# Designs tried in a protein design chat: VH-VL binders against Imidazole glycerol phosphate synthase subunit HisH (hisH). Part 14

Target 1, 208 residues: Imidazole glycerol phosphate synthase subunit HisH (hisH), of Pelagibacter ubique (q4fnt5)
Amino acid sequence: MNVTIVDYNSGNISSVINSFKEVAKDKVNIEVTSDLNKIRSSDKVVLPGQGSFKSCVDALNAINGLVETLNEFTVTNKKPLLGICVGLQMFADLGYEETETKGLGWISGKVSKIDNQNNKFKLPHIGWNEINIVKESKIFEGIKNKSHMYFVHSYEFIPDDKSVISATTDYSSNIVCSVEKENIFGTQFHPEKSDKLGLKIIENFLNL
Below, E stands for the ipSAE of ESMFold2; O stands for the ipSAE of OpenDDE; V2 stands for 0.75 times the mean of E and O plus 0.25 times the DockQ between their complexes.

## First folded at step 4 (VH-VL)

Design b31 (framework fv_cemiplimab; at its last look DockQ between E and O 0.04; V2 from the best seeds 0.00; counts 0 for: pae E 15.2 > 2, placed apart)
Fold by ESMFold2-Fast, scan of step 4:
Structure b31 (fold): chain C 208 residues (1-208), chain A 125 residues (1-125), chain B 107 residues (1-107)
Amino acid sequence: as target 1 above (208 residues)
Amino acid sequence: EVQLLESGGVLVQPGGSLRLSCAASGFTFSDYYMSWVRQAPGKGLEWVSYISSSGSTIYFADSVKGRFTISRDNSKNTLYLQMNSLKGEDTAVYYCAREGYYDSSGWYEDAFDIWGQGTLVTVSS
Amino acid sequence: DIQMTQSPSSLSASVGDSITITCRASQSISSYLNWYQQKPGKAPNLLIYAASSLQSGVPSRFSGSGSGTDFTLTIRTLQPEDFATYYCQQSYSTPFTFGPGTVVDFR
């Protein structure tokens, strides 16, 4: 089985790479690349993101053919894809961080700044927080409701269709922290920074 | 018939203020993002500002940020541009433009598909 | 900001000619590129959106192509009403930016 973590010059993704290799060991081949042919031939793809929504979508679009290849992999061929943090956010139609910028449009919705109630809550939302699992999901197999995951974000993804929401977290409001639409999975939290339970989510994704 | 009609353009002195209006008809105004686009005499098009359908999201070009305010009244199908601290370089025809929409299918038309006739603002002593 | 450039800045053509106008973005904008036509003293009108989609009511002699940074507008069998200024515009990210325009004049 081949799994590609997309390296699109979005900053340091070492923790994602290390966690996936730790879970995969000798059983799954983890490639780190933006090579279009390797992405096409993969069994699964991971889309990490570090930085702002705009910086990450700009970086994806700067590599000729990459967005088209990811669309073919994910939307046309319906192969499993996991988006992490900004990777989840890029599923949206639009992001409003600094500018209004077009996302991938895989799941209709927008990325907007967390309403912190006039500074009653600090941004970013940083640290460990409980997840509320709101529907069955294969990536949450063996993970109890109210488990803690690690967050660091100031923006949230608000999908138009609530049926795609698989988990939420409570911080200033009810924030979407995981989505699932057919073969498309995303987490706002960082499984690679969420200790044993985060590694279990990675394992569940690899076992799809 | 889908129509946008601007009004309010006049001669104004530097440092003055002016409010432009854009009356929309023939479509559900509250479903659309709206923009102001200007054109200085003999020059090209310059985007000024947009406002989302609900009014919750607003962006400005750096040249007008802090001086101009965009607003809308969906009950009156009207878009506004409040211009303060006007400068000579603000002299232009100001166009109201409809900018895309989301529908229930998730489609988004991200273009200025309907334009008003424009209203001329002249900033001069 | 994303800078848009157009070439040529002007061209002269005759009725029946086929003409091509080029637009370039300073960074990749995917397919979020629109083309507008403006006649003297009139508001612009939308011709093409999403790089290659023809706006309803626009004659089929107009076509657009391209993605990323390089885009073209083609007008086949030029008609008298096509003598105008043409602008490209990116809708990928705010601030939205227009090209400087291409003037199409009668020869």
Scores: ipSAE 0.185, ipTM 0.754, lowest interface PAE 5.2, mean pLDDT 90
Fold by ESMFold2, look of step 5:
Structure b31 (fold): chain C 208 residues (1-208), chain A 125 residues (1-125), chain B 107 residues (1-107)
Amino acid sequence: as target 1 above (208 residues)
Amino acid sequence: EVQLLESGGVLVQPGGSLRLSCAASGFTFSDYYMSWVRQAPGKGLEWVSYISSSGSTIYFADSVKGRFTISRDNSKNTLYLQMNSLKGEDTAVYYCAREGYYDSSGWYEDAFDIWGQGTLVTVSS
Amino acid sequence: DIQMTQSPSSLSASVGDSITITCRASQSISSYLNWYQQKPGKAPNLLIYAASSLQSGVPSRFSGSGSGTDFTLTIRTLQPEDFATYYCQQSYSTPFTFGPGTVVDFR
């Protein structure tokens, strides 16, 4: 089985690479590339993202044919994809970090700055926080409700269809921290930085 | 004031064991990955190990795998390196180092931005 | 493991010179390359992260460039405090390997 981590200049993805390779060992081949043919032939894709919504979208668009290939893989062929942090956020129609930017549009909604309630809550939301699992999901198999995951973000994804939400976290409000729509999985937290339980989520994704 | 303060380096016989400590202050220790980096006398830098912020994800360089263990106590702001089956090749100054964290607002450091003063481990008969 | 090499292994220079140090990785590491300065008896000091980003408090005479496998540290208008050993280090994948170092000596 071949799983591709998309390397599109999205910041330092070494933790993602190391975590996926640790879980995969010799059972799953982990490719790190932006090569369109390797992505097309993959069984699963991981879309990481760090930095701003705009910078990640611009970086994807800078690679000719990459967005179209990801659309084909994800929407047309309905193969499993996991978005991490800004990778999840890019599922939206629109993001408002820096400027209004069109996302991938795979899950209708928007990415807006977390309301910190007049500085009652510091931004970014940094560190370990509980997740509230709100529907059954294959990636949460073996994960207890109120498990802690690692967060670092100032913007949140607000989906139009609330049934896609698989987990939330309390920080200022109930912030969406995981989504699932058919073959499309996303986490706002960083499973690659969330230790044993984060590695379990990676394992669950690889075993889909 | 952000500081890392190391202790425990001594002279040890080959095959012996030693535990190094690194006390952190001036920052939220539990939010950061930590590493040990060593430097043999007159030689370059060698990364030894890192440990995740909670302590559950750990990696080692091949040269120490199976002989060293790394741990942390976030309630005491302390990083540890347990060194077993020591060899002459392990003689070095051992540094603890903080890995910068990613900030989604565009500030991030993914390098070793804070270092301790180092503690010398000598392995000889 | 990703092997890191540096060139030259040492060089002699005078105050006011501009110098260049090259670092090469045995495989692509994108831009996950850091540079450190180390003076005798002291811990390393971070200069450059992510290939070209200047760490806070580091003078602007230091600059980094490169991506993929080839990287360069440039020091313009050398100062007396710049005579030190310089290390590159990849943070792309474990083990996070360092280059062998470049000694910059006063001529």
Scores: ipSAE 0.006, ipTM 0.496, lowest interface PAE 13.9, mean pLDDT 88
Fold by OpenDDE, look of step 7:
Structure b31 (fold): chain C 208 residues (1-208), chain A 125 residues (1-125), chain B 107 residues (1-107)
Amino acid sequence: as target 1 above (208 residues)
Amino acid sequence: EVQLLESGGVLVQPGGSLRLSCAASGFTFSDYYMSWVRQAPGKGLEWVSYISSSGSTIYFADSVKGRFTISRDNSKNTLYLQMNSLKGEDTAVYYCAREGYYDSSGWYEDAFDIWGQGTLVTVSS
Amino acid sequence: DIQMTQSPSSLSASVGDSITITCRASQSISSYLNWYQQKPGKAPNLLIYAASSLQSGVPSRFSGSGSGTDFTLTIRTLQPEDFATYYCQQSYSTPFTFGPGTVVDFR
C-alpha cells in the first residue's frame, strides 16, 4: 500500500510525517511529495494544512495540476483522503479567512472565524479538548467518546449537510472537528499531535 | 517569564548512568512537545530526543537509542532524560528545548523557540 | 537522515557589514528550515523559522530566504552583538539535524 502525504508547502508537516511513518512501520509505504504521478498512483492521500485558508489554497493552486489531480483522486476515483486542520477546511466551497477564497468544494459549506464572543474565548483554540463523537466513523474505531484531541485553529468548517459531521468539540460554541463523506475524511484537530489516540486514528485511516 | 532550567549534569565514568531534569515555568508545559539537544565541547548541535505532550510519542536519535529514555511529569512541569551506558561521545552540554511557536496565523510550527541554559555531562574515566 | 551543510564555516566581518550564510540540505525540505544564533557559553536562540519568518523579538536586520535544498541567512548592518555562531536546522523530519555552524567573528 502506498500513502502520499501531500507536501505543497502548507506549513511544517514534520509531525504528520513522523506520526504516519511510525504507524505505517513497514506495512505501508509513506511518500511525502507533490508529485502528481505519485499522488495519482497512491492508494490513500493525506492532505495536511497549516496557516490561513487562503495561503493553503494558494499553495495548492501554485502547483500546476495538483488540484486537478486531487479532484481525480478524491472525487472521480473515490480513493480515501484524510484532510488535517486546514486540509479539512479546504473541503469547503468558500473560506473567509483574510479574504473570500474558493475551496475544493468537496463538501458543501464554508469556513469562517470562530466567534470568540467578544474575546471571552481566546483565538486560536489551542490545546487539548474533548471531542463529541456524534456519528460512527471508520477512523474513530477504538476511540472513546469524549476523548481528548489537540487543536490549533481559529476558524471552523460549517458544512451545509450536517450528516457529514462525525464529531464536534465545545469551544465558544459546538464546532465541527471531524467529518466523513464516503471516501473523504477530515479532522480539525491534529491527530499527529494527539498522542496515542491520535495515532490510533491514523492507524484506522491507514487500515481502510 | 517563560523559562527552562536543566540540572543533573556531572562527571560520570564510562558505562555509568545519569538522569537529567528540566524544570519548566511560565507556560503551560503540558501543551508542548519537548526535546533534548546536546552539544559536545567545541562542536555543533545534535538533536537527541523529543517527547509528546502526554508522553506517549517518543523519538530518539540513533546515537542514543537503547541507552537513553525520555520522560516527563506534567504535574511537576519537568522533563527528564535518563542516560544509561554512557560513553565518552556522550560528553556534552545538554539543553532542553520547547518545540513550537505561534505564527501570524496562530499555527504551531516545529522549532525550538525556548531553550534552557544547558547542563554539562562529562563522561570520562 | 537529512544532512545539513553550511557555508562558510567561518567568516570575519566588521560592524556595519552585510553578511550572508548559506545552508544546504541533502534533500528537499521545502521551507522547513530554522536558523539559530549561539554565543559562547550560551544556549541557542531562534532567529528564523519556516525559512523566512522572523521570530518575535529578533531585529529586522536578520532575514532568511530559500526553499527546497538551498537557504540563506542574511544579516544587514552587522551589530557588535551579532558576532556569534549560526546554525541552520531542518524540521522536515526526524531525526532533526543541524548544520555544522558558521562562526561570525570580528575582522
Scores: ipSAE 0.013, ipTM 0.593, lowest interface PAE 8.9, mean pLDDT 92
ESMFold2 (binder alone), look of step 5: mean pLDDT 91; pTM 0.935
OpenDDE, look of step 5: ipSAE 0.006; ipTM 0.551
ESMFold2, look of step 7: ipSAE 0.006; ipTM 0.438
ESMFold2 (binder alone), look of step 7: mean pLDDT 91; pTM 0.933

Design b32 (from b01 with heavy chain E99D G100L S104G E107P D108E A109Y D111Q I112H; framework fv_cemiplimab; at its last look DockQ between E and O 0.03; V2 from the best seeds 0.00; counts 0 for: pae E 16.2 > 2, placed apart)
Fold by ESMFold2, look of step 5:
Structure b32 (fold): chain C 208 residues (1-208), chain A 123 residues (1-123), chain B 107 residues (1-107)
Amino acid sequence: as target 1 above (208 residues)
Amino acid sequence: EVQLLESGGVLVQPGGSLRLSCAASGFTFSDYYMSWVRQAPGKGLEWVSYISSSGSTIYFADSVKGRFTISRDNSKNTLYLQMNSLKGEDTAVYYCARDLYSSGWYPEYFQHWGQGTLVTVSS
Amino acid sequence: DIQMTQSPSSLSASVGDSITITCRASQSISSYLNWYQQKPGKAPNLLIYAASSLQSGVPSRFSGSGSGTDFTLTIRTLQPEDFATYYCQQSYSTPFTFGPGTVVDFR
């Protein structure tokens, strides 16, 4: 089986690469590339993202044909895709970090700054926090409710269709931290930085 | 100290419109998700609608979708329900309910309720 | 929509009794099940959230258990103020459906 981690100038993705390769071992071939033919032929795709919503979208758009290839892979062919952090956020229609930016539009919704209640809560939301698993999910198999995951973000994805939400976390409000819609999976937390339970989520995704 | 006070329930004819208000006090209204829940006389509870703390995320039960709208004014600590194209089955006591902090999935549970306001839809 | 059922629909009990009310969901809702008490002419009051967590100010004679599809509310040593209607409600996915209620009447 071939799984591609999309390399599109979205910051330092070495932790994502290392964690996926550690879990995959000899079972799954992990390729790190922006080559469109490699992405099209993949069995699964991982879309990481670090930095701002705008910078990640701009970086995707800077690679000719990449967004169209990802749309075909994800929406037309319905192959499994995992978005991590800003990768999840880019599923939205619009993001408001720095400026209003059009997202991928795979899951209707918006990305807005976390309401910090007039500085009662620090931003970014950084560190370990509990997740509340709100529906059955294939990537959360073997993950107990209220497990801790690692977060670092100032913006949150707010989907229009609430049935896509698979987990939330409590920080100022109940924030969406994972979504699942058919073949589309996303985590706001970083499974690659979430110790054994994060690696279990990666394993569950690879075993889909 | 948490207080929710609904108002605006009256008798209306089928096909009519009505706006309900819920005045909130005793907490930071803008930090909370809010719901409307209704109960027909002598019947069980039915969740109607939900609005996020910022007002950016809204959901409706199928029975009212397209006919009701929900809004809030965080500067006035007030939740609204605009009800259009009213039917006999909309006759109910309408409760305003507060929940915990939530970003969008659903109110986790309904911790505080108002006293309710009765809407009667009848010829 | 997730259908919620409750059993029994009604029961008669005496002060001092221990009673059990069950709630069943049409699909797994994990532990996202809440219990409410409602007296005639009054708004519901939250008793239990997340299947087993007791709301602040609720007496310890109330307890909840269960996960998945089957849930139970237990009231030990029933008091006069406990005669009411009890509703379960799933908070797993919208619409947040309620059970049909269980009326607890004094004998």
Scores: ipSAE 0.000, ipTM 0.437, lowest interface PAE 17.2, mean pLDDT 88
Fold by ESMFold2-Fast, scan of step 4:
Order: C-alpha cells, then structure tokens, then sequence
Structure b32 (fold): chain C 208 residues (1-208), chain A 123 residues (1-123), chain B 107 residues (1-107)
C-alpha cells in the first residue's frame, strides 16, 4: 500500500512524517512529496499543514495542478484523505484569517477565529484537551470518549452540516475538532503529537 | 427581473462626505452579499467593498479603508456606501453589484450590476 | 494583493475572426477567475465565471479556460456587438482585483 504525505512547503512536517513511518513500519510505503503522479497512484493521502489558512491554501495553489489532483483523488475517485490541523481547515469553503480566502470546498463551512469571550480564554488554544466523540468514526476505533489530544490553534472550522462532525472539544465554546464525510477525515488536533492515542488514530486511518 | 439602481453621486469638494444608495428589486436581497465597484473616468474597474447578506462580514480595499463605510437595510432592500474625507482620486462612477448567494456555496462573481452613479471630487 | 495583468492591452479584429485574450495572476488563484464585457457608457456584463462556466444568456461563441495563474478568454467568429473592453477578475482572495482591460476594436 502506498500513502503520500503532501509536502507543499507548509512548514515543518517532520513529526507527521516520523509518526506515519513509525506506524507503517514495513507494511505501508510512506512517500513525502508533491509529485502529482505519486499522489494519483496513492491508496491514501495525508494533508498536513502549519501556518495560517491563507498561507497554506496559497502554498497548495502555488504548485501547478496540485489542487486539481487532490480534487480528483478525494472528490472524484473517493480515496481516503486525512487532513491535520490547517489541513482540516482547508476543507472549508472560506477562511477569514486576515483575509477572506477560498479553501478547497470539500466540506461546506467557514474557518473563523475562536471567540475567546473578551480574552477570558487565551489564544492560541494550546495543550492537551479532552475530545467529545459525537458519532462513530473509523479513525476513533479503540479510542475512549474524553481521551486527551494535543491542540495548537486560534481558528476553528465551522461546518454548515453538523452531521459531518465526529468530535468536539470544550475551549471557550464547543469547538469542532474532527470531521468525517465518507472518505474525507480531518482532525484539528495533532495526532502526531498526541502520544499513543494519536498513533492509534494514524493506525486506524492506515487500516481503512 | 433583477434591478439595481444607484443614486447620490454629485460634485463634492475635497475633504467632503457623501452617501450613495443602491435600491435592489427582483430578487431576495437578504440572501446575497453585495459589493461596490468603481471606475475612474477612462480607467479600469476597482473593487471597493463588500458586505455579507446579514451585514456581519465587511471588507474594504486598502485605498478606502478608514474613510468609507458600507451598510445595508434588508427591510428596505437598500445598500449604502458612506464616503468620508473624499479625495480627487475617489472621482469615479460607482457601481452596485450583486455578489455571493449566502445560502449556497458558489464562486463570487458580479452577475448583476447597476447603471452606476458618478461622484466627482473637485474644487 | 493579487495583481492581474492582461494581454494584449488592445487588439484590432474583423467580424468573423477568432480572438484570444490572456489574463495572468501574480499568484495561483485556482479557478476563481471571472470575465466581464463593458461597452462605452455602460455597466460591465458577466460573461464567464469560475474560469470556464458560461453565464446564462451569453452566446456560446464565448469560452474561458485556464487555472492557476494563466487564463484565456476566446471569442470565436467575432460579431459586431463584441467590440468592447474585456476585464478579468480574481475572486480567490480579498481585495478582489481586476485586470487593466483589453480593448477589442474594429480593424
């Protein structure tokens, strides 16, 4: 099985690469690339990201044919894709971080700044926090409700259709931290930084 | 039939203020983002500002930020542009344009335009 | 800000000609590119949205193509009413920006 982690110059993705390779071992081939042919031929794709919504979608769009190839893989051919942190946020129609910028539009919704209630809560939302699993999800197989995951973000993804939400977390408000729509999976938290439970999520994704 | 009708354009002295209006008819005004686009005499098009269907999301071009405000009255199907501290460079035909349909996801494009109203800033 | 450029700035053509106008964005805008036609003294009219989608009521001789940074508007079998100024516009990110326009006039 071949799995591609998309390297689109989105910042440091070393933790994502190391965690996927640790889980995959010799059974799954992990490629780190933006090569369109390798993405098309993959069995699964991982879309990581670090930075703002705009900087990451700009970086994706800067590579000729990459967004079109990801659309073909994910929307047309319905192959499994996992978005991590800003990778999940880029599923949205629009992001409002500094500018209004178009996302991938795979899951209708918007990315907005977390309402921190007049600075009652500090941004970013950083550290370990509990997840509330709100529906059965293949990536949460073997993971107990109220498990702790690692977060670092100031913006949240608000889907128009609540049925795609697989987990939330409580910080200032009830924040979406995981989505699942058919073959499309995303986590706001960082499984690659969430110890054994994070590795279990990666394992579940690879076993789809 | 979708119609947009701008009004309020007149000759104004530099440093003055002016309010433009755009009366909308033939569609559900409260479902759409609305934009102002201007065109200086003999020049190209320049986007000025937009406002979301509810009025909660607003963006401006840097050239007018801090001087212009955009607002809407959905009960009257009317879009407004309040222009303060006017400069000679603000001389243009100002167009009202219908933008994004807020209940669906569609690319933003200006499908319907008004006839324009001319603002001249000169002493 | 995303800069938009058009080529050529003007062209002369005859009825029945096929013409192509190009539009270039300073960074990738995916397919969020619109084309407008403007006749003297009139407001612009939308021709193409999302790079290649023909606006309802626009003649099929108009077509758009491209993605990323490079886009084209093609008018096949040019008609007398097609002599106008054409503008491209990106709707990828605010501020929305227009190209400088291409004037299509009679040869």
Amino acid sequence: as target 1 above (208 residues)
Amino acid sequence: EVQLLESGGVLVQPGGSLRLSCAASGFTFSDYYMSWVRQAPGKGLEWVSYISSSGSTIYFADSVKGRFTISRDNSKNTLYLQMNSLKGEDTAVYYCARDLYSSGWYPEYFQHWGQGTLVTVSS
Amino acid sequence: DIQMTQSPSSLSASVGDSITITCRASQSISSYLNWYQQKPGKAPNLLIYAASSLQSGVPSRFSGSGSGTDFTLTIRTLQPEDFATYYCQQSYSTPFTFGPGTVVDFR
Scores: ipSAE 0.063, ipTM 0.686, lowest interface PAE 5.6, mean pLDDT 90
Fold by OpenDDE, look of step 5:
Structure b32 (fold): chain C 208 residues (1-208), chain A 123 residues (1-123), chain B 107 residues (1-107)
Amino acid sequence: as target 1 above (208 residues)
Amino acid sequence: EVQLLESGGVLVQPGGSLRLSCAASGFTFSDYYMSWVRQAPGKGLEWVSYISSSGSTIYFADSVKGRFTISRDNSKNTLYLQMNSLKGEDTAVYYCARDLYSSGWYPEYFQHWGQGTLVTVSS
Amino acid sequence: DIQMTQSPSSLSASVGDSITITCRASQSISSYLNWYQQKPGKAPNLLIYAASSLQSGVPSRFSGSGSGTDFTLTIRTLQPEDFATYYCQQSYSTPFTFGPGTVVDFR
């Protein structure tokens, strides 16, 4: 099995790489690249993202053919893809961090700044918080409800259809922290930074 | 006591613009999502838009998207609806409603409503 | 968009009667369903939220049930002040949509 972590200059993805390699061991081949052919031929893809929504989208667009390749992989061929943090956010139709930015549009919705209720809540949301599993998810096998995951974000993905939501977290309001739509998986939290349980989620994805 | 009072509804020509206001009192305005819901004469209810506590999250119905803008001034406890490029089908009583979050999602339900303000779009 | 329907569109009843209004969603909305009462010339009032939760201050003769696509509002021992139009509303997906309403009139 070949799994590609897309390296498109989306910030420091070393933790993602290390965690996936640790979980994969010798059972799964982990490739870190932006090579379109390798992505196209992969069995699964991980789309990480750090920074702003716009910067990540711009970075994707800076690589000729990458978005089209990801669309082919995810939408046309229906192969498993996991978005992490801003990677998840890019699933949306639009993002409003910095400026209105068109996302990948894989899951209808938008990315907006978390309403901190006039500074009642600090942004960014940083640290451990429990997740509320609201729907069965393939990547949550063996994960108990109310498990803690690690968050670093100021924006949230707001889907138009709540049926894609697999988990939420309580911060200011119910914040979407995981989605699942067919072959598309996304986590707002960082499984690579979420200790043993985060690694379990990674394992679940690799075993899909 | 929670109070919502809409104002600004008048007669306007097609293509015109109008801004509605909703004055809130009796609760911490800045803690709540707010919505606009309209009702054409003799018709049912239609959700128009909602805005989060700080204004960071906004949604519109497709029927008004691109023409209407929702905003709020928490220092004045006031919700606004800027309506541009008005059409005849926009004729309605416009209600402001306080959204409440309990165990579901914003907006979970409209717990409090104003008495509405009538907007008439006619040549 | 999720379409909401109600049945019946209107009904006539007498004081003391028990009536049931149904609401149906074009797709599953889980329990994201609310009921409102509206009297002529007045704003709607919330009756039931989350399919079955009674809003504070609403008489216990009102009750809601259902999940998924089919929901019901029941009014036991109808009172004179209960004659009004009732709307269901889904908050599962944007745009949030209302049913067309059910008019409850005097027999």
Scores: ipSAE 0.062, ipTM 0.681, lowest interface PAE 3.0, mean pLDDT 93
ESMFold2 (binder alone), look of step 5: mean pLDDT 92; pTM 0.934
ESMFold2, look of step 7: ipSAE 0.000; ipTM 0.462
ESMFold2 (binder alone), look of step 7: mean pLDDT 92; pTM 0.930
OpenDDE, look of step 7: ipSAE 0.011; ipTM 0.528

